VHH binders against F-box/kelch-repeat protein At1g80440. Designs and how they scored, part 3

Target 1, 354 residues: F-box/kelch-repeat protein At1g80440, of Arabidopsis thaliana (Mouse-ear cress) (q9m8l2)
Amino acid sequence: MELIPNLPDDVARECLLRSSYQQFPVIASVCRAWNREVSLSQFLHQRKASRHSQELLILSQARVDPAGSGKIIATPEYRISVLESGSGLWTELPPIPGQTKGLPLFCRLVSVGSDLIVLGGLDPITWQAHDSVFVFSFLTSKWRVGATMPGVRRSFFGCASDSDRTVLVAGGHNEEKCALTSAMVYDVSEDKWTFLPDMARERDECKAVFHAGRFHVIGGYATEEQGQFSKTAESFDVSTWEWGPLTEDFLDDTGDTVSPPTCVAGGDLYACWGGDVMMFLNDKWQKVGQIPADVYNVTYVAVRPGMLIVIGNGKALAGYGEATVGYICDLSSSRWVKLETHGGHVQAGCFLEV

## First folded at step 1 (VHH)

Design b12 (framework vhh_6fv0_2)
Fold by ESMFold2-Fast, scan of step 1:
Parts: structure tokens; sequence; C-alpha cells
Structure b12 (fold): chain B 354 residues (1-354), chain A 125 residues (1-125)
């Protein structure tokens, strides 16, 4: 049947391609034909090809929860904040059903297609490691519960998405605070987990990126070397189902850095350490910029083609610090523009295009 | 340099009302969540209310819910606290505070940035 009465389907489809993502649940609810059209992978591909897609910055950002008297506040309640890059407008996603104290602490956010995936972290009430997987669909504006992460419960693991179908997880530590070698992959469409072969090294508090068809796991530390961050990296080839050789000097000497650098992948690999923005070129890390001086501690970094976003804590002043500060860098001009962050501590984030 | 200037306190009878104001300067007011905190002579500092940078989200201490209303005017760089049905337990020095700098997820520890002199609220006959 006709998508829109008295209009050719090609014209009607063109109208749907121009709609805002905020209209997708309404469009999907109108009738079966519209729901089918919006749900087709071809629809989202055509939106991107025609440049009608919207880029969303998705952040897990704190609310304030009081702890009683004094200057101490209880465990913050985390929510999902969404910035639409074209309009500059901020929105908040609906809460996860049953999560009365907000998102898990130290959870990971990744995007797969038009879905936001929330993985792991600590329960904000019990402070126990969660194996929870929550999926938000931007097509329906609804949360669902995914299959739980198998094996030993883990926290502070590396996590990255291929952006297409899967989420990969590696390392972290178990409930006994022992660093892990195990890794696994989640197929979002099939709602199932599969274990990978183990990594060559135990990696607690490691970083992970998906780059050039490979899942890279960088740094971290072994149980016996707590706080002594490794310079090594290893990568899993999803096509051959094998880990590649260990790279011993993947990270340069980061000095007296306790935490590993924040690594992100877009078209190229980027990392932030020592107040510098580094890019991996010709098998070497090269400085390509400086983080604005009012960003004291970087808590989140993301990269998109031609754009870098840095979010962190402000500079301490008179025994108290400034609030959360964010910046967007145009990589072609090296120009930094301040980003409105709307509130407290950012613990995780990702980009999503719909 | 961050400056916060509280005003609007005074002496009021139980059941009365007061409206507190906080004039902010030295930072981009519209970028920050703002807080009201209070301190009585023999008590520690207590959190009272929070408002988001846009004003869309507000939070209150349980004992003041339904009686107090926080609001802001970003064009005037001013934070407000409307206090109704005041009780003797509400008597305190009231401060406005800019959003916190450092938070440790493992301990739940935050520090408020409150720099003004505060404004005194007294509730008695």
Amino acid sequence: as target 1 above (354 residues)
Amino acid sequence: QVQLQESGGGLVQPGGSLRLSCAASGFTFSDYWMYWVRQAPEKGLEWVSTISSSGSYTYYKDSVKGRFTVSRDNAKNTLYLQMNSLKPEDAAQYYCAKDVYTWNPETGEYYFDYRGQGTQVTVSS
C-alpha cells in the first residue's frame, strides 16, 4: 500500500529520510508500512548517504545525591545525556526500568547500529560487580535487557564496538581483584555471548578500541603489578579468530602516569596523556595538539572524522575545583570550542549516528 | 575569579516565607549546576537543593520537599530559593554553591564550591 496517500512512494520515502530521530518512535507507531520503512537497514543507510543523519554524543553523567551533613554527597545517580551535534540541543534518555539509583558505576557505553549498549559496572546500591547488559533502541525509544555477561563477574574491563554488530570485552578484574586474561564478544542481534581465546597477558584497567578490523587491548596491569601500567598491547582479528603477537612497546614512556592514556579510534588512533593529544602515525605516537589548560583531569575522550571531544574536571581553586568542562576540537584547524556539559561527572560516553 | 553573593535572609515567624537570591559572576553561569547548602551553629553543612544548568531538573532534601522551590535566571546570572512554611529547624546560614570539582565513585565524596558570605535565616517568634 502507499506509504503516504496521494504521494508516490519515492517522494514519501524522501520525506521520512528528512525526519528527526526524535520522531522515529512516532513514525513507527503510525502504521505497519511506516514501521517497516523506518526499521529497514536500508533506511538508516540512505539517511547517512543523503546526509540527513544526525550525530549524537551520548554521555553517562552524574546527578547529585546527598549523603547527610558536611560536604560529602552519597553515590551519584548517573543518567544518559544526549547532545545532537547539528542543533546543539541536549536531551535526557528515559531511565532504565528497575534501576532506581541510576546507571551502574563505571559502566561502559558503546553504540551498535542505532542501539546504545550499557555494559557492566558496579551496582550503585550494593557496589557489587554487575554482569548486566542494557540496550536502548533509538528507533523505539525503549530499553531492553540483554543476555548477561558470562563467566566470572568483572569490573574495569576494556570494551569496544565494531559499530556494526558486536561488542568486545577483555580483561578487568574479578571479585577477588585478580586481573583477567579472558575476553568475549556480544552479538547484539542474536543476543548471545561467545568467549574468545585468552589474551597473552592479565590486564586490569586496560583500554580497548576497535580499529582496522581488529579489537585492540592496550595497557592495564597484572594482579602482581597493581598500579604498574603495562606499555604492551595485543589485538584480536575477528576474521581469523586469533590474537596477534604481543606488541611490547606500543605505548611510549608516559612518565609517572598511574592511569593508562585514553585511547579512541575513528579514522585514526588517538590517545591523550600529559596534557597532549597524540595520534598513531607510521607506527609511532606523535603529538598533534594540546588539551585546553582548564581541563585538569580528562575523564572522557571521543573522536569522529575531523573532530575530537575532550571532557574532564576543571582546575582546583581555593581547595575546591571547577565543574565538569568539555571541548570540541576541529582537527583541521586545531580550534577548540567550549562544550556545554549540563552538570556533573562524566564516567562514560559514545557517538551514535541515526 | 568566581564570586557568589547571597541575599534575602532575615527573621521570620514559623510558617512564614523568604526568598533567597544568589548573584553569580566570574564564570559562565549557564554551564553549571547550582546548589543551595546550609549550616546551623551546632550542625555540619547540609545540602538543601540542586538545579541543573538549564533549570529542567531540580532535587531537594527530604525535609524541605514541597516547601522549598529552587529556580534560576541564566540571563541575570541569578539563583533563587523560595522557602515556604518555614520551621525552626530551617534556621541556618544559607550558601549557594557552584558544581563540584572532584568526585570519587568508590567513596561517594564530593566537595562544594561555595565562596560567598551566605545569608542568615532565623525562625522564631
Scores: ipSAE 0.000, ipTM 0.125, lowest interface PAE 18.1, mean pLDDT 77

Design b13 (framework vhh_6fv0_2)
Fold by ESMFold2-Fast, scan of step 1:
Structure b13 (fold): chain B 354 residues (1-354), chain A 125 residues (1-125)
Amino acid sequence: as target 1 above (354 residues)
Amino acid sequence: QVQLQESGGGLVQPGGSLRLSCAASGFTFSDYWMYWVRQAPEKGLEWVSTISSSGSYTYYKDSVKGRFTVSRDNAKNTLYLQMNSLKPEDAAQYYCARSYETFYSGSETKYFDYRGQGTQVTVSS
């Protein structure tokens, strides 16, 4: 059986492994044999093993007004911008069917396998909380609608992916602005939600990370303490199905007025606050770098082995809206390289490898 | 229908003072965090100050700290900005804004709903 006429199957398979992710839907459409090859889980594993995989930075980014009127914009329209790190090429994903005013405001972005998951946020027309789950497959270049988040509608919750199968959600506030203790997990493949046991305390505007089989929920505030951010953290063990003990002083020395942007890679937890890059090591936060001075506020942080990505707000210059500034740091050299972010405000992001 | 109406702007000399007001209607004012933002000629939208729903927490842009004071009167559904030691760089159209079901530090960019018509502040001799 020949994948490509007059070419041995092993050579043909090597050619497919080297293809850009943007060609996956086209390749899948050629014939059954090609569709089978790109659909196999081993295909993505082989791409990573052979160093032909592509690393994608995925951002929920506002469109800039082409007219550049200099007047205050009402509600910005968010779309998905994609940076392919190897080539430096920027692209845009197709819009979510039926979402005429763009992505939900303040939605969360996470990656699971080769899928981008968009969760929650506020409807850009009504400003009502979304319970929506949208899934984009990089294998098919198609959106689907997932099962809605169960229970009370929530916004400003903590959200993290195990990168493999599930997305975990905790806290936020309900439509009455009451902070929540509840948590839940979404199985992307099964399209099913399951409630977790409640957290020890209610946490509005908390941050979350997944690390070493544990879902960590950091900071946030209780309903009666709006704007007074907790220094505590707690974590859910997915293997035992239990929350661990509360850590009272997890953010004790931050001096920050909000829960800091957090991310995890290579066994290390990172956070950005006060112009510094911090790493959680030996049960203490340690400064490992300084954020470039033109990043006014950090809105998104991602870490890959040897690389830190920081995106935030810069000083508004010459036009309407908020300037966006981004940097990539080579952690081995401590060298920062500026990213072009096309000027639009970034509200969320994630990293994906296909 | 949600409405925000700014007032109190005007012409002032450098070093002078102005008190801006924002009258809110059509929503439960005491449940919302409120913001002051400004837009100067040739510049983008700039955040100035934030106040919590209770009034207990306030945040300011670094360049206005110690000179501006935000406050609110929940019984009167009114937001205020007391501006002292005004500088030429403070000249702008000032807007009050409401945030929907959100809070961030005042140094972060927010996208607001129901922005008012604004009130003009001019600083010149």
Scores: ipSAE 0.012, ipTM 0.351, lowest interface PAE 8.4, mean pLDDT 79

Design b2 (framework vhh_6fv0_2)
Fold by ESMFold2-Fast, scan of step 1:
Structure b2 (fold): chain B 354 residues (1-354), chain A 122 residues (1-122)
Amino acid sequence: as target 1 above (354 residues)
Amino acid sequence: QVQLQESGGGLVQPGGSLRLSCAASGFTFSNYAMYWVRQAPEKGLEWVSTISTGGGSTYYKDSVKGRFTVSRDNAKNTLYLQMNSLKPEDAAQYYCAKLETYWGSTYEFDYRGQGTQVTVSS
């Protein structure tokens, strides 16, 4: 059977490669041959190589009044908003089955291949820690439930993806608000968790990034030091299965006491603190920009080649809740362009290419 | 087939005004942020202005702030640049553009038309 009647298979594949990601479930549902083509690992590789892939900014964002009035819902429900960069179109993912009050509060978002992974957070009704893993496939537009996070239930942990296969988790606090040293890795395709050796330090409210085969865990605080954020960092080498030496004073003395929003792209590490954008260059933090003054709290930062994305919250206004504020910075010019946003408060984000 | 067609350029004396227009076709104009860029002889491509998809946010090169105003009419698929108090340094070929991606590493422009020439001299 021909992939598309009266077209050579290579021409038919080119047509499929040019399709919007929003068409993937329809394509997959047509017949087994189309489903097989879309599910092949080389399909996404070919889309990226041919410049037909779509870059998605994914945000966990509170709902606003459905009439478009901009009124804030008194008890916000978080959903996934998606911005497709080439078209500028905003869409909303379907709700997670069984999560009637929206996404867990303070959940973590990461991407692995064509999958969005939602991890942990607090139940929006009970405020009890979730051990849940939810996986959204952009190939099928369906949610599945992954294997639950093992061990003690944790919240406010550091979380990073290798972007290819795994998600790594470290720290946070347990249900008694004791900071944790434990860490673990989730293999998305195998649907399996494996514990790592413990970190050297307890790290509640830490940040994490994955870079060059290493899972870096930055900042956080120990149980006895609540609110006294560490300047230290440590990193796990996935090839040796060992934590490296603790780095004292990894973060500069900026007067800030929070673990800074951090991201990595193309080998460059970025962090936001003190109203500034910092880059780790030549083994030192260097200021590369000033965050626009209307960004009160930075909740998410990401880097694309030559571009930095900063998403945060504006100041609370009389009669209105906190509004989302976003900017894209051209790193070559340090020029900031305000990102058009929709919806309410943003609590988490990630970047994905399909 | 994406097309951008610039018009409205001409010769003006210093202090004069011009209004540039860009007619867009072949894509959903209202879904894209739009840009004005210029290129003077013996100089590289220079960013001038940006306007958001709905027109609510505008940005300008420091040297043109207060003198230039970008606007758009999504119903007519048309982008505008009102240029007041023109200076000799503003003389250039002006192009409207959309980016290949929001995440471009530089001013990577997917589509530029033929442009419209602005000359400022007595």
Scores: ipSAE 0.000, ipTM 0.119, lowest interface PAE 18.5, mean pLDDT 78

Design b3 (framework vhh_6fv0_2)
Fold by ESMFold2-Fast, scan of step 1:
Structure b3 (fold): chain B 354 residues (1-354), chain A 125 residues (1-125)
Amino acid sequence: as target 1 above (354 residues)
Amino acid sequence: QVQLQESGGGLVQPGGSLRLSCAASGFTFSNYAMYWVRQAPEKGLEWVSTISTGGGSTYYKDSVKGRFTVSRDNAKNTLYLQMNSLKPEDAAQYYCATGYEVYWDSSGQYTFDYRGQGTQVTVSS
C-alpha cells in the first residue's frame, strides 16, 4: 500500500520524481506500486513541472575506430550515445537485438514521450532500404520492434515527431531512386501506420518539422531534378487531414544545393545554411547567428529553451577533420561554447526530456 | 583549386573490362585517402571502393569484391579502378572523390569534400 514504508506517499513520490532516468528500470522492478507510479503518463509531466526532469541529447554516432591512425573506415558502426545535459555525462544505449553491424545508415531519430524511435535507413551490410521501426523505452531500458513502414521501401525521407504520440514521414526515394509524394503517420502507442494524402510534389532528401499541429515538409527534389533542390514547402494539418497550399519560395537563395537542417522550438522555426543560423520571422528568414567556422557540414540542429545546438563535421590541417564538432549557442547572448562529443561521426539526433 | 579529373569510361559488353583513372591536382594527394563512387541512372551516389593514403589498405562494396581493384600512384597523383567481369548493374557515372568523414551530408546524402565531374560507364548487351 505505502510506496516507501514509514514515509508519507507525497514525500515518497517526491523522492521518485527526483530520481535519475537511469534508475527508472530499477524503480519499476522493485514492486507493483513503484512500477505503476513510474509508468503513469503524469509521472513525466510531474517531473517536468517540478524541474526534476533530465534533458537528453540522443545521437546516432559512429564508434571510434580502435585501429585509429592509418585505417580507412568504409562503413562505420553506429550506436546510440546519450548526453545528459545537466551533468555533462555520456552513456551508450544497449544495441538493438539482431542488428549486429549497428544502427541502419542514415536512419532517422525522433522522440515521442519517453520513447526514442529509430526509423528507416540502409542496412549497413547490404545497403538496402530498411522499413524497420525500433522503439527504445527510457522507462524500461528495453528495445521493441514496431510495425514496419508500409508501402514501398523508402530512404532519405523527411521525418518529424509531434513529441507526444505520433511520428510523420514524407517523401524520400524508393529502391528505383524515384522520388516519392507519399506520406504516413505512426501512432507509437497503437503501433499502427496510417497513410496521409500525397504531397503536391515529389521530395527526395527533404527535411521535416512538426509545429503547431502541422507537419511541414521542406525542400527536396523530384526524380527529374535529382540534385537540384526545391525551395518549396508544404504542410499537412493533422486536424483537417489536408495538405495546405504549396509555398513556392519558402527557402531563400541560400547558395546551398541541399535541403538545410531545420528544427522547431517554442513555436519558432530555425534552419542552418551558408554558415548562418536563420529564424523564420514574419514570413521571412532572418539571420540570428553565425555558425562557428570550424563546423564544416551541419548534420543536426536543435533548439531548447535559451539554447541552440549545432552538430556537424570538422576540418583538420589537411582539409579533413575531427570526426564531430558541436556547439551550444546561448540565444540571449549569441555566444557559442564548444560541446565535447567524445566520438565519431554523428548522422542523426534528437532531444528527449525524461 | 582542388581538381579531380576522371577518364577511362566507355561502352563495354557484359563480362568486359575497363580501367578508370583519376588525375588529382591542387592538394597533397599522398596525404588523402581516395574513393570511387558511382551514380546509376535514377539512383543516388553509391560507394564503390576506398584506398588508404599509402595504398596498403583497400576496401570494396560487397557486390564488386573480386571483380574491381583500386590502386594509386602517389608519384603521379593518379588513382585507378580496374573493373573486370562488368555486369549491367555496374553501368553508372563513376566519380573520383576524397574526404575523411565519408558518406554523409546535412540532407542524408553521401558527400565528399571534393569529387570530379565523372566518367560514364555503359554496359550493354
Scores: ipSAE 0.000, ipTM 0.169, lowest interface PAE 17.1, mean pLDDT 77

Design b4 (framework vhh_6fv0_2)
Fold by ESMFold2-Fast, scan of step 1:
Structure b4 (fold): chain B 354 residues (1-354), chain A 124 residues (1-124)
Amino acid sequence: as target 1 above (354 residues)
Amino acid sequence: QVQLQESGGGLVQPGGSLRLSCAASGFTFSNYAMYWVRQAPEKGLEWVSTISTGGGSTYYKDSVKGRFTVSRDNAKNTLYLQMNSLKPEDAAQYYCAKPTYEWEGGKYYSFDYRGQGTQVTVSS
């Protein structure tokens, strides 16, 4: 019943609070008392409060062939790579049981509490749209299967989490390649989906972010406007259960391009297009930086207060199994530092704190 | 620009055979695995078969296994689907598909197929 033999319980708890997240399954497996200790919601709360939590960048990333191999991987095999921001160390999560060819293609990644949620995408063998929800617990280092996404099967939807309890999904296209207006929310703890009211617009290949109690859905295109990306945005208020008014010309500066990679941190919305880093400020997009010239075709953008991460191709015509190029920008100094990416194409990602 | 043009469909009696062809252009055909997918009236898109880049590995939907054979001729940039012992449930619009590894503007379906497909009708 003693947490650590010959050690006071409060000292033992301090040792557990200071442990790396990579040790959580080992700690939980030692005995009932340790498993109980790390399973308490209080444990993760105390870890954050004491500043012993670890901030993780989680990427769905293709495996890379060594430079000069000369081989082409026709279907990229995606795995989860994890960067611990404080140490700069990379690791890989265990594969999803039964997924012999890696993660679903074009799946979405979001974090809820200490859980990583993998949603949708295409089966890498059959290329059929999946309604699958996979949940990885950083507490146990185990995968579980969540309730399937209800309604018509959808691909290329917008997806964002409130980081606390729910994941929201909107738009995409069905199996007939018809853009969708429907939206829904997943409660991770209850393992239950609930439909939202429909959006005002059909939005295939849209982007989504969650900020200040609102689920923002940006861009995309209607079925009859395939390839012509909307510049509009709309947002769902989770407290009123209503969509707000449509914002016209939200992306008016992007030209005839795909909906740009977008991310949010500390109330600041960022997007990348035309080789520039843009920030939404005073109801307008303002250029705040220039992407390094050796990054071709930005594939993933992530932001934290004061820091922006940009990942893209190392050359204009890169294969998915070829190493990517990444940079971290200190937004206060506009200084770029090259990031070792340890893999190929990044199709999705999120931040998670444990 | 990627183009896929399907042909070889038609009306056939149950138990009959058809051979579908897909002419590919605008990309290095031999570098990509290729797919056959189908869509029956008022139903979703359904995966039928996959063939590896060199043709050495093939995969099939359970309901067509043993009846359908996918093949390719990389020298001619052509994909084939030999369909034997056709059943009423095989009636559909058939598309060949190049997988998309970069979704780029919605010009492609989830599969990068560009053609109108070829219609397969089975009597009954």
Scores: ipSAE 0.006, ipTM 0.269, lowest interface PAE 9.6, mean pLDDT 79

Design b5 (from b1 with E99D Y100T T101F W102T T103Y G104E S105H E106G Y107S Y109T F110Y; framework vhh_6fv0_2)
Fold by ESMFold2-Fast, scan of step 1:
Structure b5 (fold): chain B 354 residues (1-354), chain A 123 residues (1-123)
Amino acid sequence: as target 1 above (354 residues)
Amino acid sequence: QVQLQESGGGLVQPGGSLRLSCAASGFTFSNYAMYWVRQAPEKGLEWVSTISTGGGSTYYKDSVKGRFTVSRDNAKNTLYLQMNSLKPEDAAQYYCARDTFTYEHGSVTYDYRGQGTQVTVSS
């Protein structure tokens, strides 16, 4: 049967490619042919190639008082807020079934294909570590529960996606606050975890990025060095299944003792620390910008061609104050534009294109 | 159950000394960095000192450097704070806390604080 009556299939496909992501579940529900069309990886590829894809900024964000007080609530309930970058429109995803107090505290957010993956974090009531994996499909607008993270329960681990199929996890600490050397990979389609060889170093509160076929794990601290962040990094080669040599002085002597929020785009690695935006260039960190002074701490950074997005909090301590602030920097002019953020405290974020 | 029990507070004159103790139970004390934090009547919780898991590294709030010394005895599951040359601005309820969570976002999360021990500095 024709996808759209009285239209050639090629013309009908062009119409589907132009649809908003918010229409995908409706389109998928019409019939098997339309469900098949939007579910193909080829559909998303064609949509991007034709310049009809939408870029989504996804944030784990606390609810604010409905009276508009602008304060962080005493027991924040975290939800997923979504900004569509082209339109500037904000939406909220449906809650995870069975999670009555919202998202896990300090959970990690990554994207794989058209899926948002929420993993780890702490139970918002008990503060016990989660091994939970939740997957939101932008094609169906539904949550599913993925296979639990194997091994010891961990929190504050490094996490990165290859953006295509897998999520990689390394380090963090166990329920005894022991820093971990172990690492693992989750195949989203197969719903299966596989352990990697151990890292050379224990890395609690490390950061991770995926770039050019390598999973990079940066900084963190060993159990004996709590709060004394390492300047080292190491990277896993997914093609050889081996960790590369340890890099001793990957991070500069910044005077800081915290693993920086990091991101990568188009081959450029960025990090935010000490109030500065840094880019890794010619085996050295170069300052490329200064973070606006009203950003107390940075919780998420993302890079797009020519643009840097910085999301953070106006006050690090729980309670009252400017709960969340965001900025977009034009990297060519070094000019910052304040991003309109709706809602409270941001604890995590990721970027998705559908 | 995780427990922290502070003791050793009291009333001292300016320039006096006190030694605070914190008895820990219900967790592997030697695997956690420990903190001393304080709260004065109209102020929020204020960080005072940090000690690493083995006691090899110590950190202090600028206003107490040279006057306070933090130490720990992992065999006894006990944390100490030696306070010398006490000033009126040091008067507060003192709590010990374990490092349970994060330095992420430039903030320190304190956990399993007990009832605290009161320090009053007055002539």
Scores: ipSAE 0.015, ipTM 0.386, lowest interface PAE 6.5, mean pLDDT 80

Design b6 (framework vhh_6fv0_2)
Fold by ESMFold2-Fast, scan of step 1:
Structure b6 (fold): chain B 354 residues (1-354), chain A 122 residues (1-122)
Amino acid sequence: as target 1 above (354 residues)
Amino acid sequence: QVQLQESGGGLVQPGGSLRLSCAASGFTFSNYAMYWVRQAPEKGLEWVSTISTGGGSTYYKDSVKGRFTVSRDNAKNTLYLQMNSLKPEDAAQYYCAAEIYWSGGYETFDYRGQGTQVTVSS
């Protein structure tokens, strides 16, 4: 059937490809043909190919406390803030049904296709570990509940998306504060979890990235080594269904063993530590930039072709954790431009192109 | 009456270690997440660490992560903070607390004890 009456399908498709993501639910509601068109995986590919896609920075961000009370009386309520990079417009996603006190504390955010995935963290009411998976579809503007993470409940695990179909999880600790070797993969479209073979090492508070076709799990610590971060890394090959050899000195160049670096993967692997931006090149970490001095602690880093985003806390004395400071770096010029952020503390984030 | 009693502070050289304890009474200890907070001379109160009700989840201020370890023994109604590789900036009065929630503004603490002093200097 014709997408738009009395208009050729090619012209009609061009019109749909140019629509804002905020119009997708409206477009999908018009008729069956339009709903099918925007629901096709090729629709997003066509939008990206034609340069009509919108790049979204998605943040789990605390509501600004209206208080001047001098009393700590409530856990911060986290919501999803969305920045559309082309327009500079900030919006907020609807709350997750049933989550009256906001997003789980320390939850992970990843993107898969046109979906935002929120997983893990702590219940903001009970402070108990969540096995919950929440999925927001930018095509429908609706939340759904995904299949719960199987096995033991875990906190502070490594998490990364292949950006296409799956989310991978590894490590963390269980309810007994024992570091985990187990790993698993979530297929978003099939709503199914599958266990991976165990990692070679227990890894509590590890970092994970999906880079060069592999799921990399970096650092963390074993139960006996609480707070003594490993410099090792290992990577899972989804095509062979096997972990590769352990890399003993992956973080050897960090110079500090206090906290694992914040790692981001795109075309290149980046990490931030000691006020420096590092890139993994020729099997070594190399300094490629310096983080602006007013970013005291980096809480989130994201990389895109030619561009790096760094978000963290402002330079702190008594006001530690209260200010959110962000910057965008043009990697070709090493110029930093301050990102206008609205709201409070950012605990997690991801990029999504739709 | 709710009571919290901290102990284990003292004078250490930079790079030294201390283990702090907090004995709780007057409430059901296992029903509350517990916190370590500190106050250095001429500075405000700052959060250091949090431990969940069952001890399965722990959280740390970035500057102490990897050096400090929080734990609890619900059978003994006791909270602990193991502090390794102490730095001059860690010198403060350390308090344990219950029923703290972040408001994003000014901070006060419920059920805070008298504290234990940590001094880092030769």
Scores: ipSAE 0.000, ipTM 0.222, lowest interface PAE 12.9, mean pLDDT 77

Design b7 (framework vhh_6fv0_2)
Fold by ESMFold2-Fast, scan of step 1:
Structure b7 (fold): chain B 354 residues (1-354), chain A 126 residues (1-126)
Amino acid sequence: as target 1 above (354 residues)
Amino acid sequence: QVQLQESGGGLVQPGGSLRLSCAASGFTFSNYAMYWVRQAPEKGLEWVSTISTGGGSTYYKDSVKGRFTVSRDNAKNTLYLQMNSLKPEDAAQYYCAKGSTYEYVYGGETWTFDYRGQGTQVTVSS
């Protein structure tokens, strides 16, 4: 049977490969043959190989409050905003079933294959920690509930994916505000959590990146040192199933800053602190750029090969809080282009290619 | 009706300490996260601290971490903010607030609440 009437299957398949990701559920609904084509793992591989894949910037972003001029202001709601890099078009994902107040506060976003994974965070009303895992499939445009994070409930943990199969989590604090040494890995396809060996240090509010086969956990602070961020880092080798030795002076002290640098990876390690973009090069942090002056405080940083995205707060407006500002930097030219942001505060984000 | 009454503000020298209190009524205090927010003259409302329903999780604006401690007594419907090593930049009207809100975690500039009180003035001068 022909995939598309009056077209050879090779031509029809080429047409499907060139379609927008927003069409995948529509294509899947046309007939069994089309549903099978877009559901094959090779479909996404072919899209990437043929350069028809789409790069998506995915953000947990607050809705703008249009009525927020009084002393009592409506509680804002976090949703998933999606920017398609090639077209510059913004869309919004459907809400997570049962999350009536929006996404958990300070939840983590990571991508695995064609799936968006939302992990943890706090209930917007009670500020109690979630152990929830939500998975959005860009192939079906549907949410599912994954296996809950095991052990003690944690928040403000480090989180990174290998982009292929797993999500790794380390540190944070428990419901008694005790910093954690424990770490774990989630296999998205098997829907299963496995504990890792403990880290050498307790790390509340740590950062994590996955780079070169290793899960890096950077900074954070121990329970007795709240607000005094560690300069140390350690990394888990997924092939040996073992933590490497502690690196004591991984982060430089830039002075009276009380916040850790925001570290990102996409081939190279980047961090933003003191209004500067830093890159870890030749075993040292080196300034490679300056953050645009209208970004008052960086809330999210991400890197893709040749491209850096910085999102943060601008100057506060009376009654409305800080405006959201974002920029994309072409790393080869060091040129910044302002990113249109279609909403309020960004608390988390990730990249996904479909 | 929700009522929030702050107290404990005053004049203090740089490096000094103050303890703020907030007496809450008109709602089930133990069911809500509570906030401390502040507003200096000529500035917008700024988030300072959040405490979870049971008091187990506490969060702070970067510039006050290690200096300020938020706590709560659910049996007394009272929220506290212990402020140590006060700086001139900490001078502001301090309010306690109830309900959900956007937190600009490191900016500390929150602008959304269900309710806030009349506030208590903190002045830091040499």
Scores: ipSAE 0.006, ipTM 0.376, lowest interface PAE 9.1, mean pLDDT 78

